# Designs tried in a protein design chat: VH-VL binders against o27280. Part 425

Target 1, 266 residues: o27280
Amino acid sequence: MDSMNVPEVLEIKRIVEESESVKTFIFSWDFRREVRPGQFVMVWDFRDEKPMSVSLIDPVRSEIGISIRRVGEFTDRVHGLSEGDLLGIRGPYGRGFELMGRDILLVGGGIGMAPLAALADEATARGMRVDALVAARTADELLFLDRLEAAGVNISTCTDDGSCGFKGFAHERLLTLEENHDMAAVCGPEPMMFQVMRILDERDVPAQLSLERYMKCAVGICGQCCLDDTGFRVCAEGPVFWSQELSRVREFGRYRRDPAGRRVPW

## First folded at step 17 (VH-VL)

Design C6 (framework fv_marstacimab)
Fold by ESMFold2-Fast, scan of step 17:
Structure C6 (fold): chain C 266 residues (1-266), chain A 118 residues (1-118), chain B 112 residues (1-112)
Amino acid sequence: as target 1 above (266 residues)
Amino acid sequence: EVQLLESGGGLVQPGGSLRLSCAASGFTFRDYAMSWVRQAPGKGLEWVSAISGRGGSTYYADSVKGRFTISRDNSKNTLYLQMNSLRAEDTAVYYCARKSNYGSFDYWGQGTMVTVSS
Amino acid sequence: QSVLTQPPSVSGAPGQRVTISCTGSSSNIGWGYSVHWYQQLPGTAPKLLIYYNTNRPSGVPDRFSGSKSGTSASLAITGLQAEDEADYYCQSYDYDLSGSKVFGGGTKLTVL
């Protein structure tokens, strides 16, 4: 039995409205339970439980933040909560980002900037130079720009409609950025991540990519991906993977599989 | 404007060692990944090794893993290739090349000849 | 064997059009990795001729063009000139080879 697998009922200390559709919920956190950027927690509203990436890790204030986009019934209910209300939190789970070298490029799309914002904080605290390419469909969907600027991150933006920064997709903007980096971290829609990964592969930049669909695998024994030489293990492979691991997965960026194993296009 | 100049080539016996250098000028060296590409006499191009702009990541072709070490000194604008346990099959002209943001080798040096023979 | 296949030679007369093919597989060009082309004049270092499938560096005439489709790429040279006699190499990336940069075997162009 692991204490991290027991939900802890926590009070919502503060809510930050990041956009029309995104809120960050901040909780007091006991850092005897370590948390790293790229890890996630299970959020329980006392009806359903969903995995959410950690977007703020602040041991000085003893706070953790979780950013949630409103996309369905569960997230709509959570968005209806107020400061002082309670949520169940368990974790952290999953493989977090690894930092190496002297500089890092962050490439985030939409809510994918959430785990990258936490990573930016750690990278700057370690003295790394941080460049961020922040992408969204429109200007009002760009996330964490003020927080990244306050952390000393060099920011480039792009929007599909051209309402802020470069007009176009993240991978198109990336091609116009001449500077090389020792590593990169990427999080966002899977088709965006696939395009960005191929460019970084050719540019000799090792990249880590965070895949939301593998978060549930990291909290339990799930299918073939968790089978080892001695039997079954808790899947700790996701959500963060190196590009070399993902480049060999034919599904990545093209399609996913439903529970019956059928191909579902992105 | 951009210039790359290789040096350090020569004749060496099998099992020997050699260190190649590439002096770079005309650009901000630390902002570009660098590679070594070789060409055996009368043969095609073969990528050998790559290093990221600030030296945090290195890559090697399977044929040279464990024998060659790529490194750089950004304060001197110089790229290096330490070649150990040399074999006859390593005989080639070795080119220093700059990697562009598009993934191409956009500038090449003139090359330095390495001959592994007794 | 080269991972990217080029014809070993191609020839044409002055003023004509020639094409040089570069045939890859699903782990390189077919995966969406870009193709670059290099020209190597006799006794000289390679020079970038076409990058990122279709783009020309400054100073490369527009009679040189690149294209990419499926698992293959092509270099087209129109208005062939004597100084175009050279070896031409395609280059891409292959994830199955430990994520390596791969070159074609090279094509010797002879201007008749």
Scores: ipSAE 0.817, ipTM 0.924, lowest interface PAE 0.9, mean pLDDT 88
Fold by OpenDDE, second read of step 17:
Structure C6 (fold): chain C 266 residues (1-266), chain A 118 residues (1-118), chain B 112 residues (1-112)
Amino acid sequence: as target 1 above (266 residues)
Amino acid sequence: EVQLLESGGGLVQPGGSLRLSCAASGFTFRDYAMSWVRQAPGKGLEWVSAISGRGGSTYYADSVKGRFTISRDNSKNTLYLQMNSLRAEDTAVYYCARKSNYGSFDYWGQGTMVTVSS
Amino acid sequence: QSVLTQPPSVSGAPGQRVTISCTGSSSNIGWGYSVHWYQQLPGTAPKLLIYYNTNRPSGVPDRFSGSKSGTSASLAITGLQAEDEADYYCQSYDYDLSGSKVFGGGTKLTVL
């Protein structure tokens, strides 16, 4: 088996508290191993393993960041860790985002902003115009705003409760925006992504969307992350998909598979 | 129309302090990062400092770190540069510049002259 | 000593084509950072001339063009006019300087 599939035990260099429920864990990284925004790594706490998006790619400091939302037992354990503690990291895996054009729109919801933040860094470095629609349930759940601003991203916020920015959902805010972009990158709750994709399609804006599915092997073998009717493996063919690809995926925006393989509605 | 108007320049002795202001109009000020760029007489352009749209992040050239402080008041559409411990080499025209979404400086003020001399 | 290197001066006759080079390194232009160009007429503030390597802001004549390749960028001016006499600066970013903005040393263009 490729050495890349063996978890490397890494020390947590720093922990950034992004919000009440989200922390970014910083690790040293050998950039001889390429990593792209939109790719994910498998995080191993020596008991369980979960896929996490790379949210920071810093070749200057030779570091990567992994943003993790506290949502269950695994993440509870990880959130209990401190600087200097160890985690296993293997990867990166999957297909990352592609950049094209001059103007890019990022649409992110909650923790979905993690890979988009990394993408924003790359896009701005390339001199692209970057607009970001950052969505969350409440103001306190909005992620990476200062970081995005620092990068020169034009930010628009929306919250379900109206505590910050536009009151409503991301797709509703998007409808109020008249400007088209050369491409869009989308990541967040799948119902959000579904609605956003539809709008972008109607506007003839090429869009890439990052899906979240239960991933076990991360190498396209186990099939746990297969999408119905297409055979797409989110870990191998994704997690980033073009809208045209997702248009073929019937389950998109409707249901997902749980760890037992059962259909679970969104 | 986008306008940037610098003020606050003048003559100051070495070790002195000066505060520059830049009044912005014609655009949503908070949506744009702003920078100060200076130009010594007969010399080239030198980036001095930058601040994010909401002011959460600030950046400084090594030459001014610890001495200069950039800030902004978005309610007043004004950018500031507090300059302390001024040196002769700080003598320059100081420009306020708006950072575009492409990372360029798409709009510049007319500049304000700062002269540090005994 | 600027991180980005420009020729101190260039000259041309009216109607001619002139080019101004901006030479960087693997830590700036070569890293993938975009290059921007500014024109500074005598006694005036700089003006954005080219952004994102090749793009012209509104009002900038098509006589001005930018290009980028490898670790270098270039500004080309065709149909040189007397009014083009100015200082020209390239600008980018450098990650060795923690992503700081960097300017070239500037090029004085003289129209003969």
Scores: ipSAE 0.010, ipTM 0.491, lowest interface PAE 8.7, mean pLDDT 92

Design C60 (framework fv_marstacimab)
Fold by OpenDDE, second read of step 17:
Structure C60 (fold): chain C 266 residues (1-266), chain A 118 residues (1-118), chain B 112 residues (1-112)
Amino acid sequence: as target 1 above (266 residues)
Amino acid sequence: EVQLLESGGGLVQPGGSLRLSCAASGFTFRTYAMSWVRQAPGKGLEWVSAISGRGGSTYYADSVKGRFTISRDNSKNTLYLQMNSLRAEDTAVYYCARKSNYGSFDYWGQGTMVTVSS
Amino acid sequence: QSVLTQPPSVSGAPGQRVTISCTGSDSNIGWGYSVHWYQQLPGTAPKLLIYYNTNRPSGVPDRFSGSKSGTSASLAITGLQAEDEADYYCQSYDYSLSGSKVFGGGTKLTVL
């Protein structure tokens, strides 16, 4: 077995409370092991293991950050941890985002902003102009605004209830934006991504989208994250896909597989 | 050449209002976030407010929240700062500054003086 | 009181090396936010001197350098010249202040 597939037990260096339901856990990282925005790691709390996106990549400080939303038993346990506590981390896995052009649009919803925040850091470091459409249900669920602002990102916010920024959904806000970008990176609820992708396609903006599926092995062998009709494994061929690739995936934006492998509509 | 030119400063009584403008030229205005930074006489720099390139997001220092409003008209390449309920402590030179892709302020205007006094 | 702490003044003779410190905390520099430096000559607007910790804009001499470590940053000026007499400000961001942009208190550099 590849050493990369063995969880490394790491100490939580810092915990950042991003919102009421989201925390970022920061770890020391040996950057001899490359990590790219859009890739994920498997987080092991010694009882269960879940895939989580890398939200911070800091080669200078030799740190990575993993943002975790509190959504179930596993995440409840993790959110109960403190600085100095231990977690197992293996990875990174999957295909990350590619950067191209000079201008990039980021469209993120909820915790989907996690990988995009990391991408934003890289893009700005490269001298790219970054616009970010940050969407959430309410203002208090908007993520990484301060960090993005600090990075030099031009932010546009969108909330379902209108408590901050544009009142409505991300795709609706996008429709109000006339300027095109060289490329777009999208991550969030799949229905959001589906609508955003359509708009971007119509505008001939190359887009990459990060999918979320139930993943067990993270190494492309168990098939739990396999997309119907294409055979794409989200953990191996993804989680970042080009819009052209996703156009071949019928289930995209329509349904997903639950842990039991059943089709569950969005 | 990037240029920023502030205007609208002057003398105003406490509780009064003033609107500052910053005319930008020499770059694609809508692609850059802009900020207002002020400096009281003989004191240091204080960040006041920021606005995203397309105006979708605004940010304020606690000292001015609820009183100041930042806005922009990208069709006119102009940044604005509406200042209401002005206080003596708001007396300062107000600079408009362009935010770089790295989060720094890479270009500054010459500043416009705002004096709040009875 | 500034979130970023700078010495109120520093001085040096022409040709000497001087350093201006910028001390922050875990909520700004310590978090990993970049630090920028500005030079303000008397009666003028601030000018960007160093951006993103160590980078010099065009036109800034290489005798100016920036560094960052831990919760602090530093501006170094080598070969001090009379024209360097100015106020210097560090700038970063702080998430504990709702993501506010923050400046140091400023340092007056006197060339003796």
Scores: ipSAE 0.005, ipTM 0.480, lowest interface PAE 10.3, mean pLDDT 92
Fold by ESMFold2-Fast, scan of step 17:
Structure C60 (fold): chain C 266 residues (1-266), chain A 118 residues (1-118), chain B 112 residues (1-112)
Amino acid sequence: as target 1 above (266 residues)
Amino acid sequence: EVQLLESGGGLVQPGGSLRLSCAASGFTFRTYAMSWVRQAPGKGLEWVSAISGRGGSTYYADSVKGRFTISRDNSKNTLYLQMNSLRAEDTAVYYCARKSNYGSFDYWGQGTMVTVSS
Amino acid sequence: QSVLTQPPSVSGAPGQRVTISCTGSDSNIGWGYSVHWYQQLPGTAPKLLIYYNTNRPSGVPDRFSGSKSGTSASLAITGLQAEDEADYYCQSYDYSLSGSKVFGGGTKLTVL
């Protein structure tokens, strides 16, 4: 367990500036340790360790990418790093997305597009038709449009302020998309995912949703990643769940838990 | 312009089988999920089965799971319902219905009558 | 049985307002799933009357309106006409494992 769960110190090979607040850190990866879209790794800056979704999986170049949004002290420190600097990486952890059928809808909000970009690569490689609804507060926060276009993905955008594409929220834009899909994958702010899930339920589209829950420990020891109604541990049984599993969770889309375990509204 | 036309209904003995068809026209069939909804004589509406636009996902009411199979042929713009091990309780008018992007059944066929009787 | 409860019948005179209720629970309307309404004239297939709580399809007159609040929804018909005599069904989604697309039991509207 110890030798398999110890962080490997890796050199930052390349950094891609995705936006003012998001960077993708690219590392050489030994693919004897398999990694799938939807899984996460623990990123260690030699002071704190945080879970981050894998956003690039490239076995041809032997690389993985981890996209990080600047939201606090840890991510501010990591954003200050340069190519050639070192980070500890352990994992991957969690269950990844399952693909089924002949077409897939991706619905991503903000940094939630990161794991979906990796999924888009896999889905197109398997010959699936991919449509993506990319949502953000403003045009500057739309992520991975170039990668999705290069992969042959059909892209729709929406922004809360109307600065790019549809003016409104992801779920409002989804209602105007007439095409049905064999499945969907959704990742973004939890309230957005809850609204999107209900629409997809009503459309007869099975959806997988990736939860970016607050966690202190990836091994599930801390209990902070549990879902109230089902007892699911996000780091052990997630972060990817089918919509049927989440539709009965009272906290999903309504509140979260702080580090002390208290309920906090979204 | 949107039209749905069911066929294949009739009288069948308990334990028998029937295959219903629904011919669709006036829209891009492959981009819509489709459903079967039934109505027993003098009773209300009951959802039976649904299929995604390209046929990769199917859903069934508990009352028909294991006995009915929904399928579609997008090259022929046709929806099917294969009904096996039919019971008297399956007697109903069976409607073909299109599922909208809002989750409603926005267009319905005229229905085909299935009578399960000895 | 029906998961969504409707009154079995409602009646009104021409020109009056009638309201048909659709009462659900926390697993359907109360969970935020949408409500749609269908009109079924005698001997005909159902027709979509109201979708996504409040919206009318093309060709449905303004005198038909829908609303949703809490665990319930309502269909209102103003300026009641003889041709409105029909069965009306509400429909939603229920997240329970045993069901998904659920219909109300139906309401027979009689125009007196």
Scores: ipSAE 0.805, ipTM 0.917, lowest interface PAE 0.9, mean pLDDT 88

Design C61 (framework fv_marstacimab)
Fold by ESMFold2-Fast, scan of step 17:
Order: sequence, then C-alpha cells, then structure tokens
Structure C61 (fold): chain C 266 residues (1-266), chain A 118 residues (1-118), chain B 112 residues (1-112)
Amino acid sequence: as target 1 above (266 residues)
Amino acid sequence: EVQLLESGGGLVQPGGSLRLSCAASGFTFREYAMSWVRQAPGKGLEWVSAISGRGGSTYYADSVKGRFTISRDNSKNTLYLQMNSLRAEDTAVYYCARKSNYGSFDYWGQGTMVTVSS
Amino acid sequence: QSVLTQPPSVSGAPGQRVTISCTGSSSNIGWGYSVHWYQQLPGTAPKLLIYYNTNRPSGVPDRFSGSKSGTSASLAITGLQAEDEADYYCQSYDYSLSGSKVFGGGTKLTVL
C-alpha cells in the first residue's frame, strides 16, 4: 500500500461522454502499480479528493478509465475539465472482485455499472460467459451498453419507466431470468443490491456486491466507511463483499450514513 | 417431460462411502442449479447440498460439510453426491431436485434409500 | 430442530377450509426471503404446490393458496378433498445458517 499513497499528477488523455451526467476520464497508467476490477482511486482536483471506481483497465494500451457521475460541486468541476487538463490520482485501494466458475451474472444500477464494466472485460478475457442486467430509471441513464456489446456480453436491460427493455426494477427482471450462474457481481444503489442479493441467495448463486457509498478516506481509517453490525470499512475491507458477509448487516440496504456519520433511511 | 431418476443407494456400514447419481432429462440440464434433499424415515425434509448450473459453485449443509461432495457432468446430464464417513444420522431417502429461478424445488426425483447401519 | 415451525398435524372434513402456518424469524421469512410449499402424498416424492409466496404451478387447483406476512407464511386449502391427505412442508432460506435452504418440520393433514 506504500506506493499507492503517493498521488500522481496525470494528464487527461481522453474523455468519453457516457450520458448527460456521466463521463469516463482516461489516463495513461503504469501497470507496475496493479489495478483490479472493483478497486477505486482517489481523484484530486487540487481542491478536494474523492473516491472513484475504476471502470476501464487496459494493460495493452497502458490506460485506466474512471467514470464520474455529476452529483455535486467536486464532480461538476471535474466534468468541466478537458483533454490535456491535469488530475491527481492516488491508489488503487480496496479489494477487487474475485472470479470463479464458467459464467457470471452482472447486475448494475446506474453508475454501479462502472466497476462492473471493468469486471466484464476481465471475465470475458478469461473465457467466461457473461450476462449483464443493466438497470436505470430511464433509457437515457443506461450505461456502458455499447462497451458491453463490444466485449461479447449478453445484455438485458431494465428501466423503472419501461422506456427500454423490461419495465420494472432490477430484482423484478432478475426473477424472469431462467439461467443459473456460477457467480454474480452486483453494484448500484444499496436498496437494489439488497433485493438482488436475497434472490441470488435463494438461487444458490454466490454474489459479490460492491458498495456504492460515500467515502472520505483513501487509507481506510475513517468511520464514514463503516457498516453497521460488522464494523466493515468500505475503503479498507471493501468495497467488494460476498453476500454472506452482508446478509447479517442490519444497515445494508435499509440505512445509509450522511457526511456527519448519522444513520439515515434511504 | 422433466424427469429426475436417482440411483446408487443401499446399505452401508458406519464410516463407509456411497455415490449417488441422478439422471436428468427433459430440460437443458446445464442451465439449472441442482440440489440434494433428504428425508429420514418418518421425519421431515432436510436440504443437503446444491451446485450451480455450470458446476462452479457448491453449497453444503453444516451437517454434511467436509464429508459429502456434490458434482455434475453436464455432458451426461447427471448429478452426483459422493458421501464419505457416513453416520447412522445420514440414513434417509435422498431426493434429487431442480432449483427454479424463483428459488423453489420445482421438480423432484423419486428418491433413493441410503441406510447406514452395522 | 426446525428453523421454520409448522403445526405437526391439522385435520378437517371434506368441503372445509384448513390453514397451515409456517413461523420463521428475522433471519429467514422476516428478512424477506420467499416461501415455497410442497405436498407429499404417502409413499411419494414431494411435489411443488406453491412457489414464491403466492404462485401456483400449472396443474395445482386454485383451492390451494399461499400468503406471507412479517416472519410467517400460511398455506390455505379450501374445499378440502380426501386426496389432499398428505404431509405439507414450507421452505425458505436462512442467512444465519451457512448457505442454507430451510424446511419446516412438516404438517400431516388428515381428512376425516
């Protein structure tokens, strides 16, 4: 973790507009500092530092990509940047996804597709069959469909309003998928992940879930990252957890913590 | 249409081993998780073990963990349960069951009797 | 013994309604896991009767219905018939047990 704590000032090589609210920022990366799907980096705009999941890992081109949704002051500033501009990158941090078996189901909601897109690339490269359930509120908010298709992923979509694919929530769509899988990976809003986890438990599909949670600390020492009941710290012990680790956490899917550390319903 | 047929049961001494088989037909075997469920004489149902469709994930009840091994051969449409270090408490009819996308056991075989006795 | 509690027996006369309860806890039905019901006629394998709380497989008469509330589930049988005499099992999932599908202890239904 020593070399990961020193921020590198990197030039934005390319920007991909994923949607009206999401951009992927691509940087040259020295892969002597290993990066795995499910890990995150701290992005520094020389004023504030925020954790962001790695969404592209490309050792052939020596590039990483970081997908950022516009949700506040920091992300608004970063979205205003152009190719050639500089950002500080520190990391990677956290444990990545583990792959097992011959096929995998990815279930992603909104920006939660970002770490799953990187995982899809690795799973496909390993020769696994990859099925993705991509969920959003509306068709315009579905992310990474072209990239998943290019990777050979079998895609189904789900929108709350029915504007693309299945009309309904991810967990409702999951019940109509007949195929069983050796494992699953899930990332999105915690209430969605909780419902999906229960269905996968009942189906005998082991699932890893990546917590899309507010984090203030890159080295895993801040209380803002802790889960209720277990004391798991997202940035130190996560963000990826097996479903059996989360099934006993009363907070998961029911409550979140605000910046002050207070328990707040979703 | 859907058929599950168990075999391999019998009488075995405590500490012995048996391998159960379940021949499946009438559906795309590799796309379904499969389970073993047992029932001791005059008693209720107890889930024993499960395996994912492609065989990459296996699950065991605590009572059999370390002694039983579930496996499948999708080219032969056959499910297996290797039972080692058998105990009198393992005496039961063993059912092969298919797991639906809703998490239910939607089809069951007729069962095969395993008796662990001296 | 059983993580899910069922009455060991229930009885009714032809044409009557009987209800079989399945009582769980916060780690199974109360956590939101689904409940399935199985019918086992004497000397036969179990057969799926109700899945995912309320749904009937093809061929199951509408006399059979399921419900789920809080930490419990119920199977209702209306218009009771002699051929309904069987053992009935509820089944759910429990996260506090390692990867575990759990069955109720079973209920013997007698039609007299």
Scores: ipSAE 0.721, ipTM 0.890, lowest interface PAE 1.6, mean pLDDT 88
Fold by OpenDDE, second read of step 17:
Structure C61 (fold): chain C 266 residues (1-266), chain A 118 residues (1-118), chain B 112 residues (1-112)
Amino acid sequence: as target 1 above (266 residues)
Amino acid sequence: EVQLLESGGGLVQPGGSLRLSCAASGFTFREYAMSWVRQAPGKGLEWVSAISGRGGSTYYADSVKGRFTISRDNSKNTLYLQMNSLRAEDTAVYYCARKSNYGSFDYWGQGTMVTVSS
Amino acid sequence: QSVLTQPPSVSGAPGQRVTISCTGSSSNIGWGYSVHWYQQLPGTAPKLLIYYNTNRPSGVPDRFSGSKSGTSASLAITGLQAEDEADYYCQSYDYSLSGSKVFGGGTKLTVL
């Protein structure tokens, strides 16, 4: 095990309240350790450890941000922390997004916008045109809108209840959009991603999708995040996959495995 | 060459309405978010409203929320600002500005003067 | 009044270096949002002078430079020329104001 696999205890520099249920924790980062949008880190609160996407990469300020949604005991504890408190961070791990072309479409749902926000920053910095379809159940759950706007991203919103933007699901909104992009990056609920991928494939838009699976080791050895029939490890070969790769994964959009390894339908 | 040309300004009474237009040329209009920025006489710049390239998202300053509506017609390369319930404090030169990929306003129109007075 | 604070005026002689500060807070510059600068000559529309903290658009002389640190940004003008007499505005973004783009109050630069 190399030094990268040992959690580094870092002080929370700042906490940004993104929504009622999502906070971004900002840490100082030594960028001699490269980090890419789409990669994740393991967050250790000295009791438990969970994978979290990197949502902010700022080489100028030497900072990274990790956005965490409050969904259980671990995240409850983390959300109780304050600036100045400590967390263990190890990583980054996994395959991040690749950028290509002149323009990119980002399709994100809920906390799935976390890695996409980081990708948006990089893309805009490279002079790419970035369109983002940001989806959530309700308006108050839409993430990173202000940040994305500030970055120069062209935003389209979608909410299940119609409280903001298009009323409906992300894939439904996407169907109303006629423009194609050089590539797309997608992250959110897997049923959403599945539908979005299908549409993008039909339109011949290269797409990368970030999967979420239960991960334990993050280094490809435990097999907890292994995708059926392919042998793909989400933590090693992913979490970012090309649509062509996911087309080989039968479970994609259909079921996942819970912490006990059981098949759980979406 | 990128060009932005505002029109529609004029004199209006308090409570009145006015619709501004901005004709854009020299670039792919739908690829860029657009904004309105105003400047009261002898005062500084104030961001008013923004709209995404495809018009899917709109943003407003608190000072104009509920009264102003930004829109665009990409087929006509035109940006609009519908201003209702106008107030004296809305008196300003209104600039149409293109938002760059970096969040700056890289191109500005010449502005159109809106005067709200009884 | 403005979210970003600028000195109301600065002055310098031709050939001198002048600096215009733009002070924000943790909800804008301090959070990490980029700062942009605009030059407005008398009777004209604003012109982008610096974008994304330090970058110059085409046509902007290299005697104009921008920097950002902490909660503040700065515009530096070296080799001051008579034609530089104008109003200068910094601009950023603030997440605490419902996602509003924010301008500084503006600085009037007088060339003596």
Scores: ipSAE 0.000, ipTM 0.475, lowest interface PAE 11.6, mean pLDDT 92

